# Designs tried in a protein design chat: VH-VL binders against q9y8q3. Part 36

Target 1, 263 residues: q9y8q3
Amino acid sequence: MRRIGLEALERVLYPVIPVVVTAEHQGRVGGMLAAWWMQASFTPPILAVAIAPERYTYKLVRESGVFAFNLLDFKLVDKAPFLGDVSERLLPGKIREAGLNIVRGEVLGAPLIAEASAAVELELVDVVEAGDHDVFLGEAKAVYTVDDFRGGMWSLETYRPLMYLGRTRRPGPVYRVYLTPRGWERREIEFAGGKLKPLAEKRVRLISRVEEAVKASSSREEAVDAVRRILSEEGLDPSDAEYLVEDALRRAKSYRRRGQSSS
Key: E = the ipSAE of ESMFold2; O = the ipSAE of OpenDDE; V2 = 0.75 times the mean of E and O plus 0.25 times the DockQ between their complexes.

## First folded at step 18 (VH-VL; framework fv_axatilimab)

Design G2 (at its last look DockQ between E and O 0.02; V2 from the best seeds 0.00; counts 0 for: pae E 10.4 > 2, placed apart)
Fold by ESMFold2, look of step 18:
Structure G2 (fold): chain C 263 residues (1-263), chain A 123 residues (1-123), chain B 107 residues (1-107)
Amino acid sequence: as target 1 above (263 residues)
Amino acid sequence: EVTLKESGPALVKPTQTLTLTCTFSGFSLSTEGVGVGWIRQPPGKALEWLALIYWDSDKYYNPSLKNRLTISKDTSKNQVVLTMTNMDPVDTATYYCARIYYYGSDHYPFDYWGQGTMVTVSS
Amino acid sequence: DIQMTQSPSSLSASVGDRVTITCLASQGISNYLAWYQQKPGKAPKLLIYYASTLQSGVPSRFSGSGSGTDYTLTISSLQPEDFATYYCQQYYSWPYTFGGGTKVEIK
């Protein structure tokens, strides 16, 4: 074995099976592709997922207390950029833009992706701070699967698990790398490619403006007021300002701790 | 069985452009992670890496020579072409093509080499 | 650029001797180091990659070791067919660079 730098840590931990986290608040449904999740308890059945405060899904789960996990078949891999690469604040209705449909869970009414191979309805029971992310703990209240799930396990004849290996680090465009262990098919999907690229660029500019405003502020209240103005100028919801300020403060703390730039 | 073979002129005049072709068999540049590179060796001296091209057309050049080198491929012909401009007597060397491979964030050194072709630059 | 320094530049040894060749990198290369054998008039042949992993078909008398900046190639019992020049190469970062070579002469 060889020792490698800590900057490679998360890639060593891949592959993982990501889930799409879906939630709704006040009639608006959002979702995000999340790799950092686990089962945390059998009795009661608790699942956990790490979500950064900047993510729109973070707001939806915090404010509604209800969310879902959705497991995708590899046939849906081309839809991953809509689910994981762009801010829902900048692309309202991104699940529909991905060509996916929402149905309602029978127990909590949680938004589920109709095309998913499995889904779990979750009731939020706690949120734990973990550096630049919060860990959301949800009690599973219902589980759903496609008719092809039989015998208490998946058949790889009909189900192709979607697994994630991380981002490329070679020169040129960044790609997210996915595979399915059945047949070892591998795909590289351009990060925020095509029509999504301007939205990803707008997100970078927005985050930079938020960070500058927070740095220039002498209090949290002053930072929130400044970020509200930025959001209004961009035609975005000013009520999101507290989440963006919290995200910026955590990222500033994390950068100082590591002593390295994140990009 | 993996083989590579270099072809091109044995003699080139100063300032001319050198074009070398690597023809290979036993593998394809349509295979994910596969690449072909060029390495040269002046007579009696150490090896020097020149350029790489991968299956997805990503290209990499030695920075000391970057303005003089162009690498390209024709996947259907199993060929990789290196063009080097403004040749000078110091560029006299044996030129090799060789296979390289990577997977994920890991990469491997050159595992199969061609026989090499000697190129002399003289007026 | 990462500089690769080999020592010795040449050596003479008898059949059956243990031979050790050193390669020093100007910075850490995390075991992304290869060893090549080159016989007169022939292309280089890959012997070892990732500092210590033998390439398929390479005799077990060849071995590699080291870490960080300091790496070695060992031939445990020199054979007549091992007369050659040996090169190390880092493939940790662009540009890939080679050592100056070590010529092994059989006496």
Scores: ipSAE 0.005, ipTM 0.391, lowest interface PAE 10.4, mean pLDDT 86
Fold by OpenDDE, look of step 18:
Structure G2 (fold): chain C 263 residues (1-263), chain A 123 residues (1-123), chain B 107 residues (1-107)
Amino acid sequence: as target 1 above (263 residues)
Amino acid sequence: EVTLKESGPALVKPTQTLTLTCTFSGFSLSTEGVGVGWIRQPPGKALEWLALIYWDSDKYYNPSLKNRLTISKDTSKNQVVLTMTNMDPVDTATYYCARIYYYGSDHYPFDYWGQGTMVTVSS
Amino acid sequence: DIQMTQSPSSLSASVGDRVTITCLASQGISNYLAWYQQKPGKAPKLLIYYASTLQSGVPSRFSGSGSGTDYTLTISSLQPEDFATYYCQQYYSWPYTFGGGTKVEIK
């Protein structure tokens, strides 16, 4: 082995089977593809996932206290951009826009992806600040699987797990790389390609405006007010301001840490 | 405020090695997605990309000049260094360093440039 | 490598004129095209990226359009400060390449 830079840590941890984190608040259903998750406990059964405050799903989980993990079949890989590249904040109903359907879990009523190969209803039990992300701990209350799961194990006769290898870093557009263990079929999908591109760009612009507002503010309260105005101007929910400000502050702090460690 | 500034010799003799330093502020090469590149422009001619280094030390070179170019960074000093060997009068140009970065799919080209430093290769 | 061909190499125009500059890529670059303005003795200034997105602070009289291999920079009403050389650049494929430039001169 050779020593490499810490900046590559995330990439070293791939490939991983990502989950789609779904949640609902006030009738608004959202979801995000998340690579940073784990089982945290057997008894009780607890799963964990890291989510940044900027993500709309962060808000949904925090507000509702109920969320779900969904495992997707590789056949749904083309839906991944809708789940990972754009925000429900900017594309209301993005899961449905992706051509996916929502069904309710039987125990918590959590929004589940109907086409998922597996789903887990989770009750939020704790949130731990890790840095620029929070780790959400959820206790599993119900689990669902397709018929491929039998005898306490995936047969993989029909289920093709969706795996994520990371984003490309070569010059030019960014691609997300997906895999499945069946034949190691590989797909590279442009990040926010096609019709999603304007939405992704809008997100970047929004985040930039938020960062500038935070930088220009002398207090958190002032920053939140400024971001409320920004959101209002953009026709977005001003109540999201606290989350976006929190995200910006955490990222700034994290970048400073990284700078010190990489120097 | 983002700023970049090139420094190095204004005059280099043929066959010698050129060493240029880009000192920047307002951003860090420890930030994910950030890169600094070098672009040159002969008098009255078009721009030519030379090299690029990213925050994680990933490097890219113009294939036509790759064998002559070396790019490095010192994150703690906010500096990027370019060396170019075997200089020739044809390499006479204004040399610029510039910032590039991406966030997700939003790739920004060279959005901030130094003022440039003129390098003349002559006996 | 992707070659970028700008046309025209130079043009003369008057204040208030509509100016159009074209950049042709040797292959599709999926809108990963930037336009720069350069004035004599100065560094290039980014005007447009992603073919049509204006850089912050750039006047709205500048616009970019195009797709595939063909891209255009338009100045709707040329202002005195707009007399300069303009360059296109692709950042779709390695290595990055620039156009030959278009000098916009006073008629």
Scores: ipSAE 0.008, ipTM 0.506, lowest interface PAE 9.2, mean pLDDT 91
ESMFold2 (binder alone), look of step 18: mean pLDDT 93; pTM 0.947

Design G3 (at its last look DockQ between E and O 0.42; V2 from the best seeds 0.00; counts 0 for: pae O 7.4 > 2)
Fold by OpenDDE, look of step 18:
Structure G3 (fold): chain C 263 residues (1-263), chain A 123 residues (1-123), chain B 107 residues (1-107)
Amino acid sequence: as target 1 above (263 residues)
Amino acid sequence: EVTLKESGPALVKPTQTLTLTCTFSGFSLSTEGVGVGWIRQPPGKALEWLALIYWDDDKYYNPSLKNRLTISKDTSKNQVVLTMTNMDPVDTATYYCARIYYYGTDHYPFDYWGQGTMVTVSS
Amino acid sequence: DIQMTQSPSSLSASVGDRVTITCLASQGISNYLAWYQQKPGKAPKLLIYYASTLQSGVPSRFSGSGSGTDYTLTISSLQPEDFATYYCQQYYSWPYTFGGGTKVEIK
């Protein structure tokens, strides 16, 4: 082994099987692909996932206290951009738009992806600030699997796990790299391809405006008010302002720490 | 405020090696997604991309000039260095360094440029 | 390599005029196109990225449009400070390539 820079840490930790985190609040169902998750406890059964405040799913989980992890088959890889590249905030009903269906869990009523190979209903038990992300801890209340899971183990006869290798950072557009152990089939999917491109642009503009508003404000309250106005102008929900401001502040702080630690 | 500034010799003889240094502020090459590249522009002509280095020391070169180019960084000094061997009068140009960066899924082309430094190759 | 062809190479216009510059890529570049403004003796300044997104601080009179291989920079009402050379650049495919430039001159 050779020593490399800490700035590459995230990429070193791949590949991983990501989960789709789903949640609902006030009739809005959202979901996001998350690579940073883990089993945190056997007794009680606790799972954890890191989510940034900017993500709409962050809001949904915080507000509802109920969420779910969904494991996808590689055959659904083409749905990934809808789950990872665009926000429910900007594309209401994105899961539906992706051609996926929602079913209710039997215990918590959590929104589950019908086409998932496995799903876990989780009750939120704690949130830990970890920097630019919060770690959400959920106690598992129910688990669901397809028939491929038998004898207490995945047979992998039909289930093809979706694995994530990370984003490209070579010159050119950003691609997300997915693969599956079955023959190590590899897919590189352009970020926000096709009809999602305008939404990606809108997100960039929105985040830029939020950051500028935060920078120009003398208080958190002022920043929130400014962002409320921005959201209103954009035809978005002004109640999201607090989350976006929080995200911007945390990213700024995180950026400074990262730069200092590796200098 | 993001700033970049190029430094190096204004005059180079043919066959000699050009060494340029880009010193920047307002950002760090220790930050994921940050890169610094070099672009040149002959007098009265178009821009040509030369090389790029990322925070993790990954490097990219213009294929037409790859064998002549070496790019490196000193993160602690906020500097990027470009060397170009076997200089020829045709390489006379203004040389720019510029930042490229992405965060998450948002990525930019060259959003901040240095003022450029004119390099003349002549005997 | 992807070739970027700008047209026209130069144009004369007056203050207040609508100016359009075209950039044609030799192949589809999926909106990964940037526009730069360069004034004499100065470095290029990023105006637009991702074909139509304005860089922070850029006046709204600048706009970008297009898709596939064809892209356009538009200045809705030319201002005195807009007389400059404009370049398009693709960052879809390695290596990055620039257009030949369009010089906007005073009529």
Scores: ipSAE 0.017, ipTM 0.519, lowest interface PAE 7.4, mean pLDDT 91
Fold by ESMFold2, look of step 18:
Structure G3 (fold): chain C 263 residues (1-263), chain A 123 residues (1-123), chain B 107 residues (1-107)
Amino acid sequence: as target 1 above (263 residues)
Amino acid sequence: EVTLKESGPALVKPTQTLTLTCTFSGFSLSTEGVGVGWIRQPPGKALEWLALIYWDDDKYYNPSLKNRLTISKDTSKNQVVLTMTNMDPVDTATYYCARIYYYGTDHYPFDYWGQGTMVTVSS
Amino acid sequence: DIQMTQSPSSLSASVGDRVTITCLASQGISNYLAWYQQKPGKAPKLLIYYASTLQSGVPSRFSGSGSGTDYTLTISSLQPEDFATYYCQQYYSWPYTFGGGTKVEIK
């Protein structure tokens, strides 16, 4: 075996089957495509997902205590940019903009993607800090499937699992790479292509402004006040400021450690 | 301040191998998304891109020259090295190294260039 | 490979003139187009990226426009230090390619 640098760790762990995490708070539904999830317990049935504080879904789950996992068929791969590349904060109603529908779970009322092949309703049990992400632990309260799930197993004659392989490393625009093992079909989809590109760029600029404000501040309280002003100027919810400041502080800490280990 | 400087022989003979070194300061190839590329310009002619290496050792070569080019880096020395085999008088040019990068969801052109080094190929 | 066709190959102009240089790509490049200025004996200097965004420190008399395959560099009022050769470059897809250059000379 050959030792390689830690900067390649994430890529070694792909491919994975991502889930779409959906949640709602005060009438606002959001979601995100998440690859960093696992099954954590059988009794009680607990699932885990890592979410960075900057993600809008982080706020929704934290404030509501209810969320869902949605498994997508590969036929929906062209919808992935709406789910993974842009923030609900900057594109309100992004799930509906992707042409997907929200339905309610029967047990917790969690927002589910109607077109998903499976969905799980989750009640938040705990949140555990793990560096620049928090691990959300949710107890599964309900599970839903399409008819393709018979006899207690998926039939790969009809179900095409969506797998994520990571971003391209070639010069040029960034592409996200997806695969389904059924028939070995592979798609490379431009990251935030078309009309989504300005929204993704706005998100990057917003994060950069937050990072600059945090770096220029002498205290957490000062940083939160500065970020509230930034959010107000952008027409965004100032109550998001504490989440964005926390994310920036964690990234600053992680950058220093990652930079040293990547040398 | 970001600077790059090319070094290598001013004169090579046909069929010989050219080795050029780019030494840079003000940035590091340990930074995600950062790369260094090589571009040449024959006297009175247009610019031609040759090769590119990124922080994670991904390498890219102009397809018309790929069998002649090798690029490598030494991150601890802030150096990138280009090797070009089977030199011919038509390869007489000024050779530049330049910085490139990508950030987040987008990518950028060469933003800082070295002064260039003139390489003449003749017997 | 994406071919970049630049015109004119040279032009003569006076201080204060408005100068326009065009660059045509053999296929769409989604605004991944850069403009460089090169003075004799010097390396190219980046002026504009993403078709219309000025690089930091570049005077506002320089502007870029265009989309798809057709791109333009404009100098609104030529200054003595602007006499140089100008190159366009696509950075949309591999390999990156340059235009043939436009030499701007003193009339």
Scores: ipSAE 0.014, ipTM 0.498, lowest interface PAE 6.6, mean pLDDT 87
ESMFold2 (binder alone), look of step 18: mean pLDDT 93; pTM 0.946

Design G4 (at its last look DockQ between E and O 0.20; V2 from the best seeds 0.00; counts 0 for: pae O 5.9 > 2, placed apart)
Fold by OpenDDE, look of step 18:
Structure G4 (fold): chain C 263 residues (1-263), chain A 123 residues (1-123), chain B 107 residues (1-107)
Amino acid sequence: as target 1 above (263 residues)
Amino acid sequence: EVTLKESGPALVKPTQTLTLTCTFSGFSLSTEGVGVGWIRQPPGKALEWLALIYWDDDKYYNPSLKNRLTISKDTSKNQVVLTMTNMDPVDTATYYCARIYWYGSDHYPFDYWGQGTMVTVSS
Amino acid sequence: DIQMTQSPSSLSASVGDRVTITCLASQGISNYLAWYQQKPGKAPKLLIYYASTLQSGVPSRFSGSGSGTDYTLTISSLQPEDFATYYCQQYYSWPYTFGGGTKVEIK
């Protein structure tokens, strides 16, 4: 082995089987692909996932206290951009738009992806502040699987796990790289490609405006008010302002820490 | 404020090696998604991309000049260095360093440029 | 490599005129096209990226459009400070390549 820069840490940790985190609040269902998750406890069974405040799913989980992990088959890889590249905030009903269906879990009533190969209903038990992300800890209340899971183990006869290798960073557009152990089939899908591109650009503009508002404000309250106005102007939910301000502040702080550690 | 500035010799003899340094501020090459590249422009001609280095030390070169180019960085000094061997009068140009940046869905080509430094190759 | 063909190479216009510059890629570049403005003795300045997104601080009179292989930069009403050379650049495929430039001169 050779020592490499910490800047590459995230990429070293791939490939991983990502989960789709789903949640609902006030009838609004959202979801996101998350690579940074783990089982945190055996007894009780607790899973953890890192989510940034900017993500709409962050809001949904925080507000509802109920969420779910969904494991997808590789056959659904083309749906990944809807789950990872755009926000429910900007594309209401994005899961539906992706051609996926929602069913209710039997125990918590959590929104599950009907086409998932496995799903776990989770009750939020704690949130731990890390850097630019919070770690959500959920206690599993129910588990669901397709028939491929039998005898207490995946047979992998029909289930092809979706694996994520990360985003490309070579010159040109960004691609997300997905894999499956079955023959190690590889797919590179353009980040926010096609019809999702305008939404991704809108997100970038929104984040920029939020950051500018935060920088121009003398207090958190002032920043939140400013962002409320921005959201209103954009035809978005002003109640999201606190989350976006939090995200901007977290990223700024994390950026400084990273810079110090690498310098 | 993001700034970049090129430094190096204004005159190089044929067959010699050119060494240019880009010193920048307002951003760091320790930040994921950040890169610094070099672009040159002969007098009265179009722009030509030369090389690029990312925060993780991954490097890319113009294939037509790859064998002559070496790019490196010193993150602690906020510097990127370009070396070009076997210089020829045809390599006379203004050399620019510029930043590229990507964060999430925010993808920028060369969004910030140095003022450029003129390099003349002559005996 | 992707070749970028920019046209015209030069044009003369007056203040207030609508100016259109075209960039043709040798293959599809999926809107990964940037436009730069360069004034004499100065570095290029990014105007537009993703074919149509304006860089911060760029006046709204600048706009970009196009798809596939054909892209256009438009200045709706030319201002005195807009006389310069403009370049397109693709960043879809390695290596990055630039157009030949279009010099916008005073009529």
Scores: ipSAE 0.020, ipTM 0.532, lowest interface PAE 5.9, mean pLDDT 92
Fold by ESMFold2, look of step 18:
Structure G4 (fold): chain C 263 residues (1-263), chain A 123 residues (1-123), chain B 107 residues (1-107)
Amino acid sequence: as target 1 above (263 residues)
Amino acid sequence: EVTLKESGPALVKPTQTLTLTCTFSGFSLSTEGVGVGWIRQPPGKALEWLALIYWDDDKYYNPSLKNRLTISKDTSKNQVVLTMTNMDPVDTATYYCARIYWYGSDHYPFDYWGQGTMVTVSS
Amino acid sequence: DIQMTQSPSSLSASVGDRVTITCLASQGISNYLAWYQQKPGKAPKLLIYYASTLQSGVPSRFSGSGSGTDYTLTISSLQPEDFATYYCQQYYSWPYTFGGGTKVEIK
């Protein structure tokens, strides 16, 4: 074996089976594709997922205490980049725009993707800080599958998991890369073809304004107030301010570590 | 408002090393997907891309000039620095810095440019 | 490297004219083509990206079309502020490359 740089760590750990994390608060449903999840306990049944504070789904889970994991069949692979790459904060209703439908779980009322092959309703039990992400621990309260699931085991004739390998390299077209279930070839998926620039401009502007406001503030409370005003000016929900401030503070800590270690 | 501004010497002698600094505002290199590139334009001629650096320190150089170019950044100062060695009169040009980025599975061309700085290479 | 061949190198036109500029890539670039406007003494300004999508704040008289290797910038009714040099750029493959430019002058 040969030692390689830590910048490759994430890619070494792929492939993984991603889940779509869904949650709702105050009538808004959000979702995100998440690769960094695990089973954490048998009794009680606990699942874990890492979510960064800048993700809209982060806010929804923190505010509601209820979320779901959705396992998608490979037939839906073309929709995965849209779910992973586009923020509900910037494009409300992105799940329906992807052509997917929301139904409610029977136990917690969690939003589930109707087209999923399986879904798990989760009640938030703890949140653990892990650098630029938090690990959300959820107790599973219900599990759902398509009709042809035979207890305890999938048939690959009826369920073909997504097997995510990460993104292609820059510069150039950026694709999400998956293994196909037939032949185990690499499939590169791009959904927007470069057309999401207005949303990208808004995202870059928002992040920069938040970062500057946090840097100019003497306290967390002052930063939250400043970011609340920025969100109002951008036509966004001011209640997001606390989460965006937390994200900016964590990025500043990660960024200082890189700068202090200097090449 | 997004702005970029180039700074550096207006006159450089042949064989010397050119150092240019791009100072920008309205965006940050701590933002995932964001990068800054350098492009030059000789008088009356077409644009030529030189180098590019992204927020994660990933770097790209024009292969025809790679051994002469070094790009670096200081994210806390909103600065990107280009160094070009062994300058020659044919390198006389206006040098621009410009923003580039990608978002999710999309990537984009240079959308905001500095005003440029003219660098003359002459004895 | 992908070579970008732009034509014509210059043209003369009157206010109100329809102007067409062509850009040819040496291989397919999958619509990863940008158009820039540059006025004397000024930096280039992005007009169009992804072959046909207008940058925010750009007048609708500008349009882009084409696919594969053949791309076109059209100005449907030339205005006094449109007299400039126009460049295409591919951003499909590294290194990114520019066309030679088309100078649009007042007749």
Scores: ipSAE 0.174, ipTM 0.690, lowest interface PAE 4.8, mean pLDDT 86
ESMFold2 (binder alone), look of step 18: mean pLDDT 92; pTM 0.939

